# VHH binders against Manganese-dependent ADP-ribose/CDP-alcohol diphosphatase, part 23

Target 1, 321 residues: Manganese-dependent ADP-ribose/CDP-alcohol diphosphatase, of Oryza sativa subsp. japonica (Rice) (q8h5f8)
Amino acid sequence: MMAVTNGVIHASSREPLFSFGVIADVQYADIPDGRSFLGVPRYYRHSISVLQRAVSTWNKQHNIKFSINFGDIIDGYCPKDKSLWAVQKVLDEFEKFDGPTYHMFGNHCLYNLPRGKLVSLLKMPTDSDRAYYDFSPCPEYRFVVLDAYDFSALGWPRDHPVTAEAMKFLEEKNPNSDKNSPDGLVGVDRRFVMFNGGVGKEQLSWLNDVLQDASARRQNVILCSHLPMDPGSASFAALMWNYDEVMAIVRQYKCVKACFAGHDHKGGHSVDSHGVHHRTLEAALECPPGTSAFGHIEVYPDKLLLVGSDKMADTEMCFEP
Below, E stands for the ipSAE of ESMFold2; O stands for the ipSAE of OpenDDE; V2 stands for 0.75 times the mean of E and O plus 0.25 times the DockQ between their complexes.

## First folded at step 9 (VHH)

Design v1 (from u4 with G53Y; framework vhh_7nfr_2; at its last look DockQ between E and O 0.72; V2 from the best seeds 0.00; counts 0 for: pae E 6.2 > 2)
Fold by ESMFold2, look of step 9:
Structure v1 (fold): chain B 321 residues (1-321), chain A 124 residues (1-124)
Amino acid sequence: as target 1 above (321 residues)
Amino acid sequence: QVQLQESGGGLVQPGGSLRLSCAASGFTFSRYAMSWVRQAPGEGREWVSSISYSGGSTYYADSVKGRFTIARDNVKNTLYLLMDSLKSDDTAVYYCAKAGSYYDSSGWYPFDYWGQGTQVTVSS
């Protein structure tokens, strides 16, 4: 049965246009379990079992066209002589999925391997060390994967101009001698820590061009980033350094409906002042044996429905097409 | 090498107070976040409290919030835990733990080194 909403025709059925799998912060390492600074258990070895369950589940579900990995597939405490092995072990599991997986990296990836190596290993659809791209799984939708570490103290060579500029930026914004500490910073300024990053000027210009094109084609756009871009969906220390610049571009257009992220392991959800949904995905790393944090998103003309496992909460994200 | 030496444990009645100390050496104490963890007989290690490198941020497990206070003296390289309103469930060996650098948005610190522990016993 067909339904009409606001002068357009929607395909009214119980079937989505398509679905895609999501998982974040696997942070695999072959090391004994640990705890976070706040005492939260970390299950480094079991996290690959969470991924295995995700892939198995996606392969059995109807209409899962692709999956998206929201970064940090290996943990920063992975022994450095094991970094390549650990990445390949996790990627071998992703390759068991019956469709393509679109990847991004986060800070824990960059602790292990240079960005150029990661772009190659993750088979990002780019010709360079840049880790941002877009794709359209159907005419109605465009997905945009941001590189949240494009401007960062992480992932570039120590003597690289970006590294120097990022360290100067941190000196100006963060008075702490330990630049990983948000101590004494208030509100969203707590994001100015060395384990975060931002979107550079070339990427901002590219994003604007992509959104102009998507808007002209009347596409709904989904943004994907390792770092969250709304204070309502994540702790302040999790936010991208220049989320305000990214969102200023987004808000010039009506096409962006949702932004998905990882990095903040407890997850979150907000709707910003312009109706854009922000969903931070719960981490696989923090799942006790026998539990999971992954899901799939059912895509409709006027909503997204995240169907999560165990620790990943179900989320309905309604919007105007 | 990294050395963490706890002291100040003992026997106390319910409702009583104790002050634990942890003397640190072999690393630049003022650069690292620190934590207290405890282990009751037959149990795994349980996180109790954490403090940022400067002492500007403090965090507590729900079971001790409002009763315990974590503090540090970066001149004396000493971590403290002031325990008030002690309960029988607080009986455990208390360990001082050194965290590493921050790694994620939630201030993740992998715990690298542990002390020898000090026994706290809260009887009836």
Scores: ipSAE 0.047, ipTM 0.523, lowest interface PAE 6.2, mean pLDDT 88
Fold by OpenDDE, look of step 9:
Structure v1 (fold): chain B 321 residues (1-321), chain A 124 residues (1-124)
Amino acid sequence: as target 1 above (321 residues)
Amino acid sequence: QVQLQESGGGLVQPGGSLRLSCAASGFTFSRYAMSWVRQAPGEGREWVSSISYSGGSTYYADSVKGRFTIARDNVKNTLYLLMDSLKSDDTAVYYCAKAGSYYDSSGWYPFDYWGQGTQVTVSS
């Protein structure tokens, strides 16, 4: 149990530039409650109520400019014939928010529907079938949403070149017959499992270009991914395959202030050696009835303040000068 | 059709030992993680232990850690639970559970199939 130290939120007397809502791993399914492999309860039906409370809370605050969903809106256990219905049901709840919601998908989404369909359903602001994009809610800030399954064995057709390359990669990195098993893998190598993915070469190049532009414009950048990109912020098995390559690009620029992720469910926070904050969000799925895991982030010129509900820990993220 | 059949339950005195077995059929047993779950009278289902497909990794609830041992024989398609130092609080129906087909950061999605259970009663 990584004790998320409740950082004392020092109320800065200054008004934030803007605020935005955050939620991760709703993983809705119309199925009875269950448990994870390690015995953690999962509330598949109740998770939509967490989302409803999030939206209601955000709407009442009147200062939430937009929201970000960090993936896995539906669970892999969702019956396949109900996948579209379940997705739409969750999306309908997001639509009740008085602002735009920016989406990404996770592995559970990809278990249910193909990549192209998800890009469309989630209305990603892209000009193509790609699932990565950037946006600026104000001149001072840029958000970058990564596709963490760009390079993966999930969501692509079985005969797709990316699938073949990803499987080859897994064969090299994971000796297990079951490529979803981290058995025998040690440390950060535990990330080399089939339910994870990485950022492809084209997207890496794109990321570099975006960060270069952001730097030139003197913008602060917030990076968003379903998969965590720092070993201190999540379990090793939850890490992006090539988090090191992504961070190698990030480290070239001082403009990146924080990275947010889902996927790990437990939540976590770290600061890497370059002063970039990594915050992995707690899962809505693991909230028992009457409890919630969502939040909003207040954005300041010199810090981010995550204000969480119930199971989501408050986090202050001060920027290094 | 997936079938899981538990056996080995019974009445035992506190401090005693039991070995549960689960015979699996209808699927490639060696490709799936397996778990034990128990349900005490009037209580919900409680996760007890899990084991990876190869047996290389084992996991235990805090309540049974150090007392119970999960094991598997992939040749015999059998899951085991060795229970030592049994307590009255261990009284429950014990179920064998198959892991699902999906994974996340916590590992196997568990419990897509269950056995009928075997009764374990710890009483003086």
Scores: ipSAE 0.177, ipTM 0.656, lowest interface PAE 1.8, mean pLDDT 92
ESMFold2 (binder alone), look of step 9: mean pLDDT 81; pTM 0.824

Design v2 (from u4 with G53N; framework vhh_7nfr_2; at its last look DockQ between E and O 0.59; V2 from the best seeds 0.00; counts 0 for: pae E 6.4 > 2)
Fold by ESMFold2, look of step 9:
Parts: structure tokens; sequence; C-alpha cells
Structure v2 (fold): chain B 321 residues (1-321), chain A 124 residues (1-124)
């Protein structure tokens, strides 16, 4: 059983309402292992083994009702003529899970395939090419999946008005000729890089409507986004461009209890000034052979318990319901 | 067409110094981060050092920190590695590498082009 010493997380104190699986940044590609610019090892092929272990583990636990994939299922280094095959290969592994999986975009997905194709392949529960949606797994909880690349230089055609406006935005905010470089930017302004993005005005309006409805129903809300939304939970260069606008909407309501993200591979956790938990999930891509980064979250009326694997740290997230 | 030409390698005694150069052509050099990577015989490639496009940020592997200095000259389109206090373990072919166009979710640039390398041999 899950027993821990005093002063540490006690996972067995109550029956959760439900549990769900989490995994982030699989970034699979059928290429030899490599290193990032900073020399961090990357295990492109092994990452799908991490996903296989996640699915196997979730299937052994009868109360894992769904899973959430926090984006970047394939790597941007994946050869473009193999993008569709690589996505299907990863999706085949997710399909072995005994429940539904909810997906979102990351920048590496958008390097490989257009958003319309990804929405279809990932079976996002939306009636359009939009990659944001919500669902309620039980009466007490609402999950909101944001499209963090709705306003971005990625994932839209090069001639699209969004692409033009995003590039103009970056020109104003980032003095570097390489817009993927945060060099010379200080503090949270380091987020103004081309590999990030933001939430557009229509999505902000939609989010407000969803939170208003969830608040009226007395639901606890969990926000999910590829990009982190709090400086305490991620490096500054990993933050969503307009996290402040999203959080300004969140601030108008008491229903949002936690925000989960990927993108910053080393993970993180913070509680913001309004008591909202922000948890950035550790990446599967950077797991050496034989190690894992996945987990499940036990959901209670007044807390969330992330039970992680090897590289994904256990996290207790208490809140007032 | 991207071309990277390394030079400045050679035979040195332990404790000696070398300066490696990498002449870049076929792309706008000042727009890309650059790296040095090395490979000893029979081993995989080991990242050594990286420098941002402007030269404002530099990064080093623990094995070379304090002994090696990366620099760039965006007017001459040249990347440098100044190597001091050389050890036998520094013996390798040293490659100049250009950051790629596809960026990962951690904010780091993967490499997309490599030079032909220059041999550094540190022999007692």
Amino acid sequence: as target 1 above (321 residues)
Amino acid sequence: QVQLQESGGGLVQPGGSLRLSCAASGFTFSRYAMSWVRQAPGEGREWVSSISNSGGSTYYADSVKGRFTIARDNVKNTLYLLMDSLKSDDTAVYYCAKAGSYYDSSGWYPFDYWGQGTQVTVSS
C-alpha cells in the first residue's frame, strides 16, 4: 500500500472521486538519440517505451478513468515525410489505454503537421479545427484544455493573418534577429520567443463563458495547457505569451484550482498569489532507458495528488473547494 | 548551401593551448546559435560548448568548464573555441555545429548541420 512517513504525502487517507493519467512531451522520432543545444540528452526512440509503461501502469489501476496528453507527442526533428507515421505510432500506444485520452498541441506537433490534421488524428472533442475544449468527468469537476498556439507564429499557414500578427508582435517584443532566442530579454519578457504562443481573443471569451458556467454549477476547474502560466512553475522562456490575460480571467472566479502544463522539460510547481496551483510536468523525452516520466492524479473534493514515476515528482495540491 | 570548415587542430602536450576556428558560409551566421561538439575514437559525440546568435550567452559542458572559451565573430562569420589546460581526455575530432530551425519545447536549439571536424591530439 501507499504509506508514507509523517509530514509527507498520504495518498490513502480518502477515496478519490476519480483518477486520471498524465504524460507530457513524449517527442517521439525514429532517429538516433541526440542532445539539445545545452547538451541535455534526448532519447527519441525510448520515449515511446515511457508511454508504453504509462499505459500499462494506468490499465492496472481500476480508477484511472481517462488520461491527458500534455502535447508534443512527436519531435520537431522527426523527418517531415514520416510525421504522419510517427503520430500514428504514438497514437497506437495511447489506444491501448482502457479509457479515453484527451490531447492538446505543443510546438513540436505543429512543426510536423497542420492543426486541422492534428485535430482529426488526435480525436479532439471539438466540432471544428479549434484545439480548445472542455469536459466534465463528474458533476464536481470541469477540465478545460487550452490551445496555447491559437495566437502564434506556428500552426497557421504562412500567409494567415494570425501568423502575420504574431510575427509583428515578436518584432515588437524581441530585439533578436533569431526570434527563438530570448537573449537580452529580462524576467518574464524572455517568454517572447517564436516557439511559444498565446490564447486568442475568441478563446479568452470562450474561457470566460466556461468558467462562468462552471462557477454557477459549483464545479472545481482544472486548466490544461501545453504552455505554463505562472513564472514560479517554469523557466521564464517557457511561459505562454499572454498568461497574464488568461490568469486575469481566472482571477474573476474562484472555481479554478489548478493549471497543468508541459513544455518545460524539467518540470516545476508553484502556488500563485490567488491560491491556484501550477504544475509543469516532466518530459518523457529526456528519460534514459529504463526510466519513466508519467503519473496519475487522484482527484478529491479539496485536493489533487499527483503520484509520479521516476523523473515525475509526487505533488500534493490542496485547495479550498 | 550550409558549409562549416573547422581548423586549428593539432598535436599538443598536456597543459597546452589551442585555438579552433570554424568558418561559416551559405547561411546568415549571425541569426543562429552555434556549438562545438567532439568525438573520441569509438565513442559517441559529446557536446562541448554553445554560444547564442549574438554571443551574449555561453554554455559549457562540466568537463571543459573553466578551461575552454567559446566565442564568435559575426563580422567574419567565424566561431572559435579557445582551449587551455588541455588534458589527454580532450583528444578528439572537434566539430562545429549550427543550431537548427526546429526548436524544442524546452527552449533549446537542436543541431542541424555539422562540419567535417578538426583533430585535436593531446599526447604526453
Scores: ipSAE 0.037, ipTM 0.493, lowest interface PAE 6.4, mean pLDDT 88
Fold by OpenDDE, look of step 9:
Structure v2 (fold): chain B 321 residues (1-321), chain A 124 residues (1-124)
Amino acid sequence: as target 1 above (321 residues)
Amino acid sequence: QVQLQESGGGLVQPGGSLRLSCAASGFTFSRYAMSWVRQAPGEGREWVSSISNSGGSTYYADSVKGRFTIARDNVKNTLYLLMDSLKSDDTAVYYCAKAGSYYDSSGWYPFDYWGQGTQVTVSS
């Protein structure tokens, strides 16, 4: 149980360059409340209210430039015939935000709809069918959104080469008959399950190019992924398959300051050996009625300040000089 | 059609033991994780224990840890709950629950099917 100590982060007297909203794992479904495998309550209908409160709060603050959704807008248990309706319902709530929302999808999204459809519905700012992209809200900062299911057995057609390669990979890494089961796997190897994914070779190359350019432009970079990319920031079973390859690229550049993720629901924070902050966000889904898990991040030249709601812990992320 | 049928409940004195069984049919039992959930009078449903599809991993609520043991027989399509050192607070209807078809970071997606439940009463 990572004790999220709600440390009272003293607001620095300096005005941030900008702020942006964050929310993860809404996982809306028009179904009765449930529980996770480990008994954690899940509030499928209430989760949209968390989003509504997030949007309302962000709009009232008037200083939130944009927002980022860290995936899983709908739950896998959403009836298939209602998937499109549920997605649209959640997206309509995001549209009430007085600014752009940048989206990524998670495994629960991919349980409901194919990746191509999700790319379209989520209006990802890509010039292709890819689900990874970057943007700069100001000259000093660049955001990179990764497709953590680029290499995965989810969201691709069954006969797609990526599906075949991913399944082969899982066969090699996970000896269980059920490739979603981490049974018998130890440590970080628990990440080798079907509900996770990784970054493909082309995207890795793209990432390198983006970071090289960002470095040349003296930008700070914030990475965004549905899947966490540091073992200290999440449960091992929630980690990206090839987080080590991604981080190997990241470590070559001093410009990357933080990585944000969802997927694990519990939330977490770590600083890796290179001084990069990893923050896994708490899930909106696990908020009982009257409570919330969303936040905004204040961006400064030398730090990020996450200001969370009820169940989202405040986090100060100071950059290493 | 998925069917779950609980049995083994009854009246027991504090400190006593019971063994619950859940007979499963209508699905490939060995492919799904299973759970026990209980509901005390006037209270909500409380998760008790879960077991992986192979039986290799078991999980328990803190309230029953060290006292209850979840087990399964995949040949017999049966889930078990061995309850030792029973307390008055263990009085509840106990339900067998099937895991869902999906996984996430917490494991098996929970509880797409439930049994009718079996009453456990712990009283002096």
Scores: ipSAE 0.351, ipTM 0.725, lowest interface PAE 1.2, mean pLDDT 93
ESMFold2 (binder alone), look of step 9: mean pLDDT 81; pTM 0.817

Design v3 (from u4 with A33H; framework vhh_7nfr_2; at its last look DockQ between E and O 0.49; V2 from the best seeds 0.00; counts 0 for: pae E 8.1 > 2)
Fold by OpenDDE, look of step 9:
Structure v3 (fold): chain B 321 residues (1-321), chain A 124 residues (1-124)
Amino acid sequence: as target 1 above (321 residues)
Amino acid sequence: QVQLQESGGGLVQPGGSLRLSCAASGFTFSRYHMSWVRQAPGEGREWVSSISGSGGSTYYADSVKGRFTIARDNVKNTLYLLMDSLKSDDTAVYYCAKAGSYYDSSGWYPFDYWGQGTQVTVSS
């Protein structure tokens, strides 16, 4: 249990440039409550109520410019014949927010629907079947949303070249017959499981270009991914396959201030050796009735302030000079 | 059809030991993580222990850690729970549960199949 220490949020006397809502791992399904493999309760039906409370709270604040969903809107256990209905049900709740919501998908989304369908349903602001994109809510900031399953065995057709390459990669990295099992894998190598993925070469190149441009424009950059990209911010089994390659690019630029992720459910926070903050968000799915896990982030020129609900820990993220 | 059948329950004195078994059929047993869950009278279901498909990894609730041992025989398609130093609070119906088909960072998905359960009663 990574004790998310409730850091004392020092009230900044300054008004934020803007604020945005955050939620992760709703994983809605119209099924009875369950438990993870490790015994952690999962509230599949209640999770949509967490989202409803999030949207309601964000709307009442009147200063939330947009929101970001960090993936896994529906659970893998959603009956397949109800996948579209469940997705639409969750999306309808997001639509009640008085602003745009930027989406990404997670592995549970990909268990239910192909990636192309998800790109469409989630209305990603892309001109293709691409699931990564960037946007700037103001001149001073740029958000980069990564497709963490760009290189994966999930969401692609079975006969797709990416699927074949990903499976080959898994065969090399994970000796288990079940490629979802991290058994025998040690440390960060536990990330080499089929329910994870990575960023492909084309997307890496794109990321570099985006960061170069952002640097030239003197923008602060916030990275968003379903999968965490720092070993200090999440369990090893939750890490992106090639987080090291992504971070190798990121480290070349001082403009990246923070990376946010979902997927791990328990939440976490770290600062890497370059001063980049990594915040893995707590899952809405694991909230018992009457409790919530969502937040908003206040954006300042020199810091980010995450204000969380019940199960989401407050986090102050000061930028290094 | 997936079938799980628990056995080995019974009456035992505090401090005693018991071994539960779960016979599995209808699926490739070694490919799925398995778990024990118990339900005490008037209480909700409580997760007890889990074991990976290969048996290489085991997990325990804090309430049973150091006292219970989960094991499996993939040749016999059987899950076991060795219970030592039993306490009155261990009184419950014990269920064998199969992990689902999906995986995430928290491990195998919750249980898609359950046995009928076996009663364990710890009393003086």
Scores: ipSAE 0.074, ipTM 0.565, lowest interface PAE 1.9, mean pLDDT 92
Fold by ESMFold2, look of step 9:
Structure v3 (fold): chain B 321 residues (1-321), chain A 124 residues (1-124)
Amino acid sequence: as target 1 above (321 residues)
Amino acid sequence: QVQLQESGGGLVQPGGSLRLSCAASGFTFSRYHMSWVRQAPGEGREWVSSISGSGGSTYYADSVKGRFTIARDNVKNTLYLLMDSLKSDDTAVYYCAKAGSYYDSSGWYPFDYWGQGTQVTVSS
């Protein structure tokens, strides 16, 4: 409740509980700049400069306790013999940040290196080779990082059962001979493309257990995924294959306040029918030289405030604790 | 072995027309998006136009829209660029580019193979 003393002054000047840095889709590669199929510029070499500016900025800002990389640190067309070097070059820049960085897979990472190698290189804080995990930076908050390619045609051995089932799934859902093409698919069915993926049954069960525990502890939960999970925050073709199953679990609890994602380079923001904020982060790859797309999120008991750079829009995300 | 061979370049007067061709071999042509990219003297590469594997979708840079037409013949494994109303700033080496097999949510495949290029020069 409001106080009459210096509590009022401190409330008006109160710092956030903590802040964390965010960046998405660096997609570094030592290749000439290009454009998307739809003509949107891609600045493969400059994107690492965006990351450098992000790290420098976070190090100078007060209360940046950690950062989250929303995947796709190198581009899928990085020359094959340069994949490891390019990943290490980007990771060396993240290591200059004065705090830990939490990573996740994107499709462009999986084009370059096997899953097991990536878990090791990215230093994911898991108790196994799994690529999903959770952590609590303070008693009030729990962060959950999903592996959006757990069920996918990417990153598994060619003969792996997951690969076979994912290809069967795509054959049933996507009539195109090119399974990367969403042409002819309508509405959210456009997500059924080979460059996307979903969360498997074991991960869904794990997520339910984490949310049940977080809810019992009265924690606010932030979900992080490379793939967006709400049609209002992203192009339909960017959505996780089974976002509906993930969100069905989320709707059983009140603890999840926001979901952050990358993948859809133009970004977006929505509030779903259950009051959960969905924020898709603008890509570093698409920044002209001298511009940036990164930010930090100030965390309060009843809101999140994304303070973005240049192309990354400021976003206020209010919720009931 | 992927091979892309451009032809049809040359010297043309402003307002003139030209047809570029790109003969493709060493891959299943109809499965891949194809693009034209150009590079003017002293400048970086500029995307010109793209066409889907089936030919059902075409895209153009604003600088060429309405003047250039991209087309493909999946029987002959040939990509075309029909250029009308040419201007001096269309002068460039034009490259045929094959997209890779990955089509991300932004709708662009990185190019994995390039042709040798064909010179287009527009001067009075």
Scores: ipSAE 0.012, ipTM 0.397, lowest interface PAE 8.1, mean pLDDT 87
ESMFold2 (binder alone), look of step 9: mean pLDDT 81; pTM 0.819

Design v4 (from m14 with G53K; framework vhh_7nfr_2; at its last look DockQ between E and O 0.01; V2 from the best seeds 0.00; counts 0 for: pae O 10.7 > 2, placed apart)
Fold by ESMFold2, look of step 9:
Structure v4 (fold): chain B 321 residues (1-321), chain A 123 residues (1-123)
Amino acid sequence: as target 1 above (321 residues)
Amino acid sequence: QVQLQESGGGLVQPGGSLRLSCAASGFTFSSYAMSWVRQAPGEGREWVSSISKSGGSTYYADSVKGRFTIARDNVKNTLYLLMDSLKSDDTAVYYCAKAGTYYDSSGWYFDYWGQGTQVTVSS
C-alpha cells in the first residue's frame, strides 16, 4: 500500500500474494442430461468439460498456486457400479492441473462411496475417515477445510452410531416422515434435512485450536466447507445444521476473513454482522454446453478478488488484515 | 420393476381441457415425488410440473402456471395432470416421471419415465 494517489492507474500492476483456483459441484455422471425436481437443468456429462476448461485456464495463467474443489465431484445418480470409475475420470482431469488440488466431499459424493474410500481416493491430507484439515500456502494465510458431514446421516454405515444419532437429531428437528423434506419448516430451520450435515464436537475443538494458533501468528484465515454457514449467502435448506456453533467459534477471533462453500448451485455472497465474507460458489453441473462456472481468487493482504467465468460472478471481498 | 403408464391424451381444440393419468406400480408410490415432463416435436424435454410425496407442495413451469393442476392419489397410486385453457404450444408427448432418492438443495432427480401420452391441440 505504498502510493495511494496512483492506485487506480497502477491497479493492474499490484501483485497478489498468491492465487488459487475454485470449482464446485461438478457432479459428473455418464448419464443423459436431466432436470431437478424444480425444473433446473442438469448437464451431467458436460460438467467434466467445465472442469477441463477450468484446468486449462488455470494452467495458462501460470500464477495459480493450487486449486480447491468444493465437493460433489460425481452425482448421486451415477450408477453405483460406476462410482469408482467416475471418480477416477474426474480425478484424471484434476491431475492435469499444474499444481495441487485440495478436495472436500459433499452429499452426492457420499451417496456413491463410503467416506474412508473417498478420503483415500481424493488423497485428503488426513490420518482418518474424517475429512478436515488445514494448510498455509504462505506465512500470511491459513486455509481450513471443514468436514461438513462429520455429524450426518450420510457416508457412515446404516448401523453406525453416528447414523443413529443423526437420525434421532432429525426426528427432533424435522416433523416430516421424509427427513429429506423441509416442507412446513420455516426460516433457517429448513436446513434440518437428511441431505445436510454438521461439524462434530472433536472438529469444533480442533477448529478452535487452529484459529487460536492462526490468531497468535497473525494469519488471515479462509474457511472452506461444502455447506454454507450464513443465511445471507445461500437458501435456508442448504445451510449446515450447526452453522451457528461453527460461527460462534469463528467470532471469538478476528483472523477469519472469508468462508467459501458450494452445495447451493445458484451461488451467493453476504457479509455477516462481524465482517466475515460468505461466498457460495455457482455449480459446474448447471452450465449449459459451452458455458462455465469456475474461477480463481487473487489473494491480497487486505482483500480477496474472485475472478469468475461465465456463471460465476466476480466478487471483491475487502477486510481489515 | 418400476412401471409408469400414462393415459388420457388425445386431440383437443384450443381453449379445451384434458386430464392425464399415470398409473404407477413396482415401487411404494407414496414414498416418492412425481413430475410431468413434455416433449414437443423437434424440441428437447421440458419440465411441466412436480408434486411432493404427500401432495402438499406443487410446482409449475411458468408456461403452464394457472392453467395446469398436478395432483396425486396415494391410495390408487395414480398421478394426474388437469390441463385447462389449452394452447397450440401445449402440443407434446407428456411423460410421467418418478423422482429418485438422491438429493441436493434443488430437490430430487428423475430416475424412471413412462412411455408418454400424446396431447395435440389443433384448431
Scores: ipSAE 0.046, ipTM 0.505, lowest interface PAE 5.5, mean pLDDT 88
Fold by OpenDDE, look of step 9:
Structure v4 (fold): chain B 321 residues (1-321), chain A 123 residues (1-123)
Amino acid sequence: as target 1 above (321 residues)
Amino acid sequence: QVQLQESGGGLVQPGGSLRLSCAASGFTFSSYAMSWVRQAPGEGREWVSSISKSGGSTYYADSVKGRFTIARDNVKNTLYLLMDSLKSDDTAVYYCAKAGTYYDSSGWYFDYWGQGTQVTVSS
């Protein structure tokens, strides 16, 4: 009696369930072009044009339901007296998008403004000064946006307990006088620098609860963070401090399909041992005039398809059965 | 105060067509996505269609895809639903809804609703 395992050929629906726009590290500033520590050119003024092209493309070319900004809308070199103006200028461009934009902040944002102000300005869909949240654009999918600087030396008041704890942590992990320097650190330990952060205990608990609920509801989950959470997807110095703790939670649940991040600028892609895709997005900031780095992701029941612009690589992310 | 007023509902035979309108006031209409939601007797509310701020993007439930067309006139502050090839299963009260700024676990967040207009498809 041959048990005909009715292989439900999940006919890959020809049409996506929905699509959403993605952009990272605009890092706008009204300053001359510069270079990174590693000599990579940065186009501070031009980056807003990349965003404009993104919004225009999303509005005209694709059925984009929403967009996600993966942090660092303004650059740390933005003059402090112009921070609000610069933030508003960038946000005004996002507002031209026909759908909602979901934001997170990066280290450059936090160099300019306190986290509470950023939460407000970025209109994060939270009930408090919390900077992590989840949403569901359809019954089948849930998006989780993490605050990667929940545990950090950035964005909190100097006298805040989190600041003290984070600094203590850095003192233990990074022997350099300049805590932004990864010099002497090896491998993934290079992530222990002040411009990075981690997910705090309360947020970790929250993440677990969200994933448990998503699993119970048979939802696919997409994680979003400014900081990458897999060593294969980014430079070691760009990794979240406690990416291992976050992924330890994630690995308990089959519902997480992909993690997206910014911060590293170069872009990258990996699949971890559990089949979770990690995609670090290319930075808009590093686009010379006439070029762009943004994309949209087509969402299917069994895969994600990232369609990139000039400097953003296309990526197909098939789910493991 | 936000006001949404639906019109255009009525009795129609199977295969017929109707055009619903929603007059919006009390907010910047062009700044928000809009939606149609319907509720059949004894059933829960069902999302039908949504349209982006500019009208550049439209979304449809599978049950109405290919038959219904959502449109908007931002100058007239009016939302439309063109319903073709109507079926008995389309019988419901149709509501105009103002979309919020984010999605929750149930999908689109709607912060305001009209009073609804009755659509009856019966031979």
Scores: ipSAE 0.008, ipTM 0.258, lowest interface PAE 10.7, mean pLDDT 92
ESMFold2 (binder alone), look of step 9: mean pLDDT 81; pTM 0.814

